# VH-VL binders against Large ribosomal subunit protein uL10m (mRpL10): the designs that were tried, part 64

Target 1, 224 residues: Large ribosomal subunit protein uL10m (mRpL10), of Drosophila melanogaster (Fruit fly) (q9vpl3)
Amino acid sequence: RGKINIQRPKAPHYERARVVAVTQPKYPELPKAKSCFKTRAERTQQQQENPYNEIIAREVRNWLDHSRLVAFFHLSSITADDIFRVRVQLHKQNLHLKSYGSKIIEQAVKNTRYEAIVPLFHSNHCIVFSPDPEKTAALLRIVRRVPQMVLLGGIVEETMLSRNQLVAYAQMPGLHAVQAQLVQTLSQAPGHLIQQLQAHQNSFVQVLDVHAKNQMNEETPKST

## First folded at step 5 (VH-VL)

Design y22 (from q35 with heavy chain Y52D; framework fv_anetumab)
Fold by ESMFold2-Fast, scan of step 5:
Structure y22 (fold): chain C 224 residues (1-224), chain A 119 residues (1-119), chain B 111 residues (1-111)
Amino acid sequence: as target 1 above (224 residues)
Amino acid sequence: QVELVQSGAEVKKPGESLKISCKGSGYSFTDYWIGWVRQAPGKGLEWMGIIDPGDSDTRYSPSFQGQVTISADKSISTAYLQWSSLKASDTAMYYCARSFYDWTELDYWGQGTLVTVSS
Amino acid sequence: DIALTQPASVSGSPGQSITISCTGTSSDVGGYNYVSWYQQHPGKAPKLMIYDVSNRPSGVSNRFSGSKSGNTASLTISGLQAEDEADYYCSSYDSSSTPYVFGGGTKLTVL
């Protein structure tokens, strides 16, 4: 159904703006085919952790390593066509929408600075990656039109930010150096963010919804 | 204050070329798409196409693909609608309007440009 | 392409409520929550009244409301006033070939 091949994350590179469709992510095939005899590899895998998860976890780590902007969203029920259109619009702004299972994310961030984000993914979720942190404002404008996507927080320049801090970052002028300094002044301990997010989840989602609606009142950018 | 200001009325003969303009002000021009909508005399609204001024990405209605060209110059916050060869059936009011995506609402509209094509 | 289906005309008296329907298919109105409504007075540009099915832009009276059921979206105007007399157009995202399609329009007469 999708038609755009997205290469594995590498060093930032120029990409033309001819976005016509999005191709579903593909992962390497695992040799789990059943034959007349179980291979030694198949027998040993029966007693080991699922290698499929490790391959996908490596992809997640690669996205984290090559992205200077990572945003986390709670994802409510959304049609395949709607999410596809959102993905296309995000891709035009060099924003890459990805969805991974909670255990894969936990495996990917285990023993890293980002291990604290795991609780954000206990329910349906998605993540947006970008090598360009100046696209945070574009990201928030796009997702404001998608009520099924609720911003939980993010990582900018390797600094964990709450929803409010990420919104503040987006409201700064488009000068990267100024925005980077704001990130440093807004940063706080990961425990603080996780405690806030692990509070009453239904109430937290409700607060995010109200906050998102309040943020929409500030959509008008400052005229020069 | 967000405004879209369109060029003045045009009177042309069949076969002539024409380029009309739509200038945005009061907002970041490259953050929004500019769409073009046609309204023939006494008829309804017809969506023609839309452009992202930031990357010049365009979408056309099948009815207008190949009939018109939509372009933009982000340095002067202006979008354009162009005909290589006008026909009498092109007589209509042409509106430009701003949209956040190519598939969302047209939130601010220009005043319209009346194009009359007659001999 | 084929425009969304609206009644050619609708009428009401001051103080009454009227509803204008907009019917499409699963590739537009039925499949997505991206329905908008525009008001056009004679000789003027259209004005956005409703977006994303039921949301009002700032400055639009709360007498205007929108809803959707299946393939049909509806614009309801309560407490009709003389200045509501205008043409009303619905629009939707269209997944079949273009990102946007208009309805044929409805002339509202306030008697």
Scores: ipSAE 0.061, ipTM 0.559, lowest interface PAE 5.5, mean pLDDT 79

Design y23 (from q35 with heavy chain G54S; framework fv_anetumab)
Fold by ESMFold2-Fast, scan of step 5:
Structure y23 (fold): chain C 224 residues (1-224), chain A 119 residues (1-119), chain B 111 residues (1-111)
Amino acid sequence: as target 1 above (224 residues)
Amino acid sequence: QVELVQSGAEVKKPGESLKISCKGSGYSFTDYWIGWVRQAPGKGLEWMGIIYPSDSDTRYSPSFQGQVTISADKSISTAYLQWSSLKASDTAMYYCARSFYDWTELDYWGQGTLVTVSS
Amino acid sequence: DIALTQPASVSGSPGQSITISCTGTSSDVGGYNYVSWYQQHPGKAPKLMIYDVSNRPSGVSNRFSGSKSGNTASLTISGLQAEDEADYYCSSYDSSSTPYVFGGGTKLTVL
């Protein structure tokens, strides 16, 4: 952890993102003119924001804002040693594996263009961030050998991409300008983001089904 | 086309030093590990160790720890295997091979370097 | 030490199907799906035939297939041809001591 990559731009450090989050100024809500009693709604409103959760949510927003590649994964049961080895291999490619609770992700992306990703995180999940979109191919190659991590989709150059679009992007080398134009061509109008996410959730279920069947055929060929 | 090209055959005497090379081409050299595999005459494959050229992270088999040094020069896309003092038992074919992880398949192999150590 | 056990030799006739076993423990073959198979002709470098238990690289004949059951991985060669006569080595990730370990190798003779 902490080794610099001179050939590729470095993603924001965890420590740097935390420093930015804690130094961010906060302003109090406007004072209310009248009321001797607090209603249930007013009490709920006072408890809406947990300072700790907001600090972590700002860290997540910082990662999203400073990463040109963000990939979303479903994460099945995996040992600490195995995920550590995966994290090390990803880090060598300037890819940063992070895991956050669903509530923190909701808090981080509410009222942003990324709010549509929230349904992806209702199950066990993890996210990979990188400042370098050229590392998409390296990411997919590393993850293909981790059956516990299933790609759901991602964001490249601020554009939401389905699993299939992200795979297509990984196969197309080129200049940064050409890659940016390709991302725009692969993506659809903003109204289609929900449809792309729903299609991806359906594809995820199908992929798990096919993968489980293939593993059974490979690992228990005697089940005829 | 991905290729790994190894240095030519070597004939050495016991006690001499040696450094053999493996040059990668047709891919991003710093994105892959380079492993070294030994094969003594008439024997099987023995994994010696592996290096990640980008940061020189190196791992050795316990059997070869301290017996050899693996290094890389990313500016010329070349990995090295070296001995400070050769023994007759080092007589073998040495292969370099590429891997994406230090723990997965060796997908492309060099042609091999025959090292003969005799008086 | 040799961590993975292979039979020293196996033989078959042209057109026959043969299977080569590779037996380890739960810290290598049994615990992970990172088993590879290599083919080596006399005087040549090894060639990757199978990776991740059952996947074939491009250019490898579909006559070669891989599988795993418990602590034992298997390479199956169908429709044996004279060119298949070679040494075959399995390999696996090893969590106990080294990241990578080979089997002892199997000599395949095509009769």
Scores: ipSAE 0.192, ipTM 0.601, lowest interface PAE 3.7, mean pLDDT 80

Design y24 (from q35 with heavy chain G54D; framework fv_anetumab)
Fold by ESMFold2-Fast, scan of step 5:
Order: sequence, then C-alpha cells, then structure tokens
Structure y24 (fold): chain C 224 residues (1-224), chain A 119 residues (1-119), chain B 111 residues (1-111)
Amino acid sequence: as target 1 above (224 residues)
Amino acid sequence: QVELVQSGAEVKKPGESLKISCKGSGYSFTDYWIGWVRQAPGKGLEWMGIIYPDDSDTRYSPSFQGQVTISADKSISTAYLQWSSLKASDTAMYYCARSFYDWTELDYWGQGTLVTVSS
Amino acid sequence: DIALTQPASVSGSPGQSITISCTGTSSDVGGYNYVSWYQQHPGKAPKLMIYDVSNRPSGVSNRFSGSKSGNTASLTISGLQAEDEADYYCSSYDSSSTPYVFGGGTKLTVL
C-alpha cells in the first residue's frame, strides 16, 4: 500500500530537459544564408553539390547490393525501448534494421530495377537487410511480435516480392521455396506486382484505422 | 525432433555448490533463448532468467539476480544453472525451456531437474 | 514483483465449457499481445497451449482458445474432458520491471 511522498516524482523536470536535448541540438546545421562580405567573396570558389545525400545513397545502394534479403516495413509510433528490443532480436539473426529518408532512398534506387519501391517510403518506414535469405522466416517471426511494424514487401535473391509472396517464401523450405518464387515471378507482369504492393498499403491503412479505434474502446470480434 | 534433456536429480546440503544442465538437440541451439523456470513443491511457476547461447546475453528476474548464475556452452549445445551456496529454500523442480523471441513463448520444455536441499 | 492474477481453482463437468481469467496491468497483459497459456499435469513439465493471446501450436486441440479484453486475458476450454484436469498458467511480457511474468496458476478439476 504505502505512499512515501505526496509530491510528484520530479518526472516533468527530467522530461523537459530531455525534450529540449532532443528537439534543440547543441550543434544544428547552419541555417543562415551567406550574408557576410567575406562569404560572398569566397563564392568565386567552385561550389560542390551537397555530398552528404550522395554518400548516404551509396551506403543504401551498398546494402541493397550486398543483401540477399531486404524487407520493407511501415513503422507506426514506437517507444525507444521497444525499438531497441526489436533491433537486438534482429541483430541476433544477422538482420539489420535501418531507416533512411525518402529522398535518399529515391536517389539510391533511381535508374535501377528497384526504383518501384520509392512509393513505399513516402510515410514512416524502415528497412531490414540481411546477407542470408534463409532468415526470412526468422524475420517474420520476430516482426510478428511488433504490431507497429507492418510488412509491405521485399527483395529476395534480387527479385521483388509482394507481402504475400514474401510470407509464402518464408513458409516454404529450401529448394521448393525457390522454385515456387520462380513460377510466381514468371507469371506476373511488372505492373501487376506494383499494383499488389499498392493494394497492400491500402489494406494496411484500413488495418491501422481499426487498430487506432481499438486503442480507445473495448472491442468484441465480429462473428463470421 | 526437438528435445531438451536435463541432468538428473540432486540431493545436497545447505552451503554446497551445484551446477545443473540442459542439453538441446534437434534444432539450431544458437538461434534460441534458453530459460530457467523454478517450481517449489506444491507452488506455481517462477521465471528465473534466460540466456542466448550464441553471445551469452543473459537476463535475470530481479528475484533471482545474484542468487544464481545462468551460462551456456554452445559447442556442446548445453545451458547451465548454477548456485554458489545452496539454501533449504532452493528445494524445487527446475525446468529449462526454449524460446525464439525474448521468452514470450516457451515452446519446448525439459523434463525437469529435482533439487533437494536438506537442512 | 507481483504475479498475474488467476483464480486458484475452477471446476466443470465433462462436455461443459470453462473459462480461466488472467488479469494484469497496462505494462503486461494490457499493453502487449504476448500472452501465453501452459498446461501442467501432475509430475510433468508444462506444455504450451496458447501463444500470442489466441494462437495454438501444432497438436493442440481446437477445444482450447484464447482471447484478451483490456488487462484481462482468458483461456476457454470447450467440450471439457477428464484429461483436461491440470494446472493452467498464464504468462505475459512485462515492460515495467521484469521481461516476463507468470500467473499464480489455476487448478482445473473435472467432476
């Protein structure tokens, strides 16, 4: 039972300091335009394109090129502790959770066979990379425990797969899974795969709406 | 066939040390957590802790932190539960069980090791 | 820490349905869909009957079903049979202090 103190536990003081640290970094990028005379005089020097975006885009391309498994997820609001738990479990299975800005992903995959993935990243997202495609089953088993991460699709052995195809791949053993995916890939027109990925996004939006409503109210499953 | 085989029953005196084992077979031992669950005579299940054998990442229940040591030897697919100094209150059945994700489903269990500590 | 709350005992007759409750807080049962149920016969190791609130492992009878509403998870056994007589334990992930917690257990008696 016991109540030690009637005062609040000082949480607001620490929370405010933490918010300030997160939202107002000590060293922000320079927001000021070149306005001093010396800075303008120096513009006679060659200006290079911002190398940061291209460097990160090359990093993303390197992950895509060296990973035999890539999975794309929508990411809903999740606590730092929860995402840390997910990262630890993924890392134990040689699965690497990464997050990149939509512009950087677009730059990385532009003029490649993976350009079709760009629309997946216009909302909150994350990507899981692995050099081992046999870890697809492990990946889905882990993500099953994280309702904030919703599978959108992926790339296995350089082949783009919809959510349903990736789930099917995870459930099939060895050679049979490879043969099944080859048949499915050959039976699909390129536009059809993109259409399926977009349909899955729309289905996810509906699922998210239902889940959001359930968070506020008690819900009984609707029979049949 | 997934199987967890635990060491045989032990009868000890207070103050003695003890190390019991749990050997996994029929699966990739380093891909699963191994946890320990205690059940005192006539009582319920108590979670003690877990270990991931591949990197020895170990987590304890606060009730058992400092009371026991959990370890694993992945070269022989065996996990261990160890006491430095037994008490009469340690008399219980000890189960090992495996879990794929963070101990949230214990899908296969060992047969149990009965530890009796007489005073 | 405190265990999840279960009734100490539940009784039923063959063919009836019974429900066992498991009550926690928003930091365990209420906050996550990581509720499991275990069956333990006298002198035997526990057996996983339900995981992730409502999923059955292969080989578990469809007479066993799980559900959750708010901070309370429930195990329902339909078509009760003599061999269902056992102790039943719920468990959940716990974000507040321990990563995992068991319920106190429920003894099911088939009359």
Scores: ipSAE 0.273, ipTM 0.607, lowest interface PAE 3.5, mean pLDDT 78

Design y25 (from q35 with heavy chain S99T; framework fv_anetumab)
Fold by ESMFold2-Fast, scan of step 5:
Structure y25 (fold): chain C 224 residues (1-224), chain A 119 residues (1-119), chain B 111 residues (1-111)
Amino acid sequence: as target 1 above (224 residues)
Amino acid sequence: QVELVQSGAEVKKPGESLKISCKGSGYSFTDYWIGWVRQAPGKGLEWMGIIYPGDSDTRYSPSFQGQVTISADKSISTAYLQWSSLKASDTAMYYCARTFYDWTELDYWGQGTLVTVSS
Amino acid sequence: DIALTQPASVSGSPGQSITISCTGTSSDVGGYNYVSWYQQHPGKAPKLMIYDVSNRPSGVSNRFSGSKSGNTASLTISGLQAEDEADYYCSSYDSSSTPYVFGGGTKLTVL
């Protein structure tokens, strides 16, 4: 709304119009079949492979291609009001919080260098995009006060970083620190990096379970 | 280092206008909110409102909505608190303070501006 | 209006420990972990002592600690010293009225 962000992907209106034009029915009408369970299943299968999902996947690829900072989070239960406040604070720093289904993310990154991130999205998740990698420190300051958002890792200047590497990057001043971090990350096997990110996610699930049990114990009524 | 410096004490008559200032230094002024807190003589702290200088997003306590105006000039790293017409009940110490979120701690405080309104 | 309830005064002697309570509702202290404590000496600006219930800023003595149980947050000062004599204010996020509210304040007297 009047805000111009040059690196922000535009809404995929033009691509949607194009997809509609390309996917126009090739035949006038399908022959009418007898009513049966197979017909419903066939319609459901066709709807599951909706061309609209490919349009959204292209939007995700555009965000990845035009963002110099991408951060991945596990998202626990959070109220609409609380996530809205977080989104507002992030937006003030040119940080854009997005949520996409895991299947759409898989379609977006399949056969790209980012395919390794797919396992991070098997549970509730969200992604923060920014054209400005200098905002990594601001991002971490904002999310440190949102226990429902747990940093899993990210991509800075097209280089995949673990949580600890991203935290270290946020504290580094200048070009040489960034180049050192890039070299260190590129020397790691992709499997090792993903294993670290998933271990962090599994560790968080355990911490959340312990925290929930501790909160339940603290909520127990006590007598004086 | 981080510092908030407020304008000097003011002595005014009822009905006069007033604008006091709070200048931030030692940090990125547009990355933090500036809040205003009132303390009447011998009384406690009252939160008045808060502004984000980067886009001038402003939020007021219901008790102060319409009674004061909060503004900021990011080019000189200064926030303002303004009255169009002062009342004797506006006599108080006014503090500015910095916060990262509009709902979290006020981590650095100005020295305060004493405003006295009397005939 | 004061949203959070604090005792008007507390007292102790040097070396003792004291606790100051701050009671709200489920829409502020009880619902969120955004409780802060401020120390104010006469004629001075407040100083942040505790944030997010129990965290201390750099430079704040470990004699100061914070906790919360239900709708009540507490500030505990151990090993009381004469310079601890001040007014103490709690604050919290408030989801119902305003994003930020203060308690009424507690005057600490060190005997």
Scores: ipSAE 0.291, ipTM 0.651, lowest interface PAE 3.4, mean pLDDT 79

Design y26 (from q35 with heavy chain S99A; framework fv_anetumab)
Fold by ESMFold2-Fast, scan of step 5:
Structure y26 (fold): chain C 224 residues (1-224), chain A 119 residues (1-119), chain B 111 residues (1-111)
Amino acid sequence: as target 1 above (224 residues)
Amino acid sequence: QVELVQSGAEVKKPGESLKISCKGSGYSFTDYWIGWVRQAPGKGLEWMGIIYPGDSDTRYSPSFQGQVTISADKSISTAYLQWSSLKASDTAMYYCARAFYDWTELDYWGQGTLVTVSS
Amino acid sequence: DIALTQPASVSGSPGQSITISCTGTSSDVGGYNYVSWYQQHPGKAPKLMIYDVSNRPSGVSNRFSGSKSGNTASLTISGLQAEDEADYYCSSYDSSSTPYVFGGGTKLTVL
């Protein structure tokens, strides 16, 4: 479905914040942007059956079809301010952070070769898309400094890669031919890869749940 | 090897303009932020602001907003700190430093530019 | 711009361990794991010693370690050496006023 498509969602543009509200963000606003962090209302709407689910599913399919790099993350508790800063840094590298409900993702990838990824999204998640696979190294450098985002795996040049394979890809020279060769070498059968990723994800999610609960018990809540 | 090289010491009179520079080498200049830090004689470090050279996006400390201008020229891998009108209180050592995020650590530092403003 | 609170001075003898504290609020040190420590010798540029609370850059001695509890971050220097005599600054992300804030600095004297 072509790499260049005018129907592909536009990247958010930045507007400078004005002194108009007490709770203005420190950085520019991202109008109409979708994020890993969702408001209560947005989360509730995603869980309900609604007539627009197919429209959102088509948006997800469009991102998958037009991105040569797709990375899957588990997302731990993170503030709106922190995720906004992460999104700004990612956007500077042509990396687009999106979050969609599990039902929407399932609907989007149903009857496609990506249907096997659905189990990866049973817990809190977000996805980073990019048209540029050379940005994998930049993505991993950014995410390494965001402990709330944990890499599960990804898709590079339509090939499914585990976390370790994606790290190996990122370490390769910037020559497209060499990177393509690595992707071919590291590729695995989809069923086997998904089972392996699910096993690692389940173990990792359990560790994160324990850690998150321990941190919540020790956290000082922010005052009004 | 990552290196930041700053312009030489400056001696100016109040009211004069000044532009000092910070040249990066040994890394992708447009993939990192360049921050400016001030240190008045015998005093501590003060964060002034930061710029992303790839798109010239800038962040300023409230204390320095409107008092200085931070800019960058990505074609020569150089960031700048500029005053339209210097004051005696601008006398300080000025450091540039590289950051991966606009809000995290400064991992490599320039040698510093001493600016002296006296009448 | 309100600086993070550090003791003005700390002293120790060669071979001892010393700790420098850096106290902020829940909007900076307490709320985030983005605390850094810098070493500055007289007449020299600062050098990054610790980032993200406890991580060391390549080339920094393992005698330097960082930790955080609540709103207070700490830099610990073990096996104190004469060369460690310097000013030490903490820094943190600050969600309330500016994205980056420094501590007031601590003069370490090795006696």
Scores: ipSAE 0.302, ipTM 0.625, lowest interface PAE 3.0, mean pLDDT 79

Design y27 (from q35 with heavy chain S99D; framework fv_anetumab)
Fold by ESMFold2-Fast, scan of step 5:
Structure y27 (fold): chain C 224 residues (1-224), chain A 119 residues (1-119), chain B 111 residues (1-111)
Amino acid sequence: as target 1 above (224 residues)
Amino acid sequence: QVELVQSGAEVKKPGESLKISCKGSGYSFTDYWIGWVRQAPGKGLEWMGIIYPGDSDTRYSPSFQGQVTISADKSISTAYLQWSSLKASDTAMYYCARDFYDWTELDYWGQGTLVTVSS
Amino acid sequence: DIALTQPASVSGSPGQSITISCTGTSSDVGGYNYVSWYQQHPGKAPKLMIYDVSNRPSGVSNRFSGSKSGNTASLTISGLQAEDEADYYCSSYDSSSTPYVFGGGTKLTVL
């Protein structure tokens, strides 16, 4: 149905609902908080369960385990319409934009090979997942037009890459085999990857401070 | 490397149907949108609509909604612009052009198809 | 919708600089950084010269530059050459009713 009603267009709402329905995770209803009472001689003691957080944490682990491309972004303030447009373009390239709270991410990756990403999520953030690492170039092309999303780093073929390494990977034309060798080469030097990713995030904070002062100018003016 | 090749000029009478084509080569056809732009003789550019060949998602400008049909055949990397009943006012040059981010930039253009509708 | 407003014509001598304006509203030029500029020689298809307000595609001379202030985008051509004589069109994303809108076009004459 590519047609729209000129007087009362329904296509944007319809397409938005379709994309949300396709990409929205399925969650069971949360049970009410449980409380336990001891004997009359003792004060009421309360124990609470929150299965919602564990269910979402399991979903995050599933995305990480089944995605050959994971990209981490700092997210500045962005309108609902703009982020929806970005989601639609990403989805057409089999790229899935997700946002999760920092506590849920920490819970999801604790005691896993992904634990190193936790420091990236202390600020406003979002994550893009894909089963296809060849889509890294498409991802960066889309994000180039979204200044509110700043690349911090990512995981390709279960290997953590800094921002610069991920950009280099995206610029490599060719087959999966050639790209996999590049990933091995880029990640061969060990040590301080968490520090490197955190340093990129800290550098981005400096860039944000400068950008906040000069946001209406795409070139670097002094202050005019 | 990237090239869009359009079908040849057409001369038609009012009421006739017409389908013109735009064939893409040198890139992944299903990863880019194809837009259609109209230019009446001696006039400026008018955006008509756009299609994503990978899933045939199509969007039209309000001025052209219901007047034309945009389609694509990804097996032969070809997009189409179709009229069921031509009018004299449809006389124009029609361009196809490639767009990655849908309505952001038209980076490669076809050579154009001149459509003349006269009695 | 109403097309973006451009001057119908502009002229300059070789070696000079000229500027072409493109004025819209907050729903198009003023609201977004999705402004493109196209060059069209007589009888030819348009060519993308500037995208995202100020970016040049590969192969476009650095004599061409773009900028934006409020609701007005500008294309500046420095060191004007005879080859620059053409029609120039601006375009922008439009959030109000059409997803994409062109300017009316400006004819550049090199004297």
Scores: ipSAE 0.205, ipTM 0.604, lowest interface PAE 3.7, mean pLDDT 79

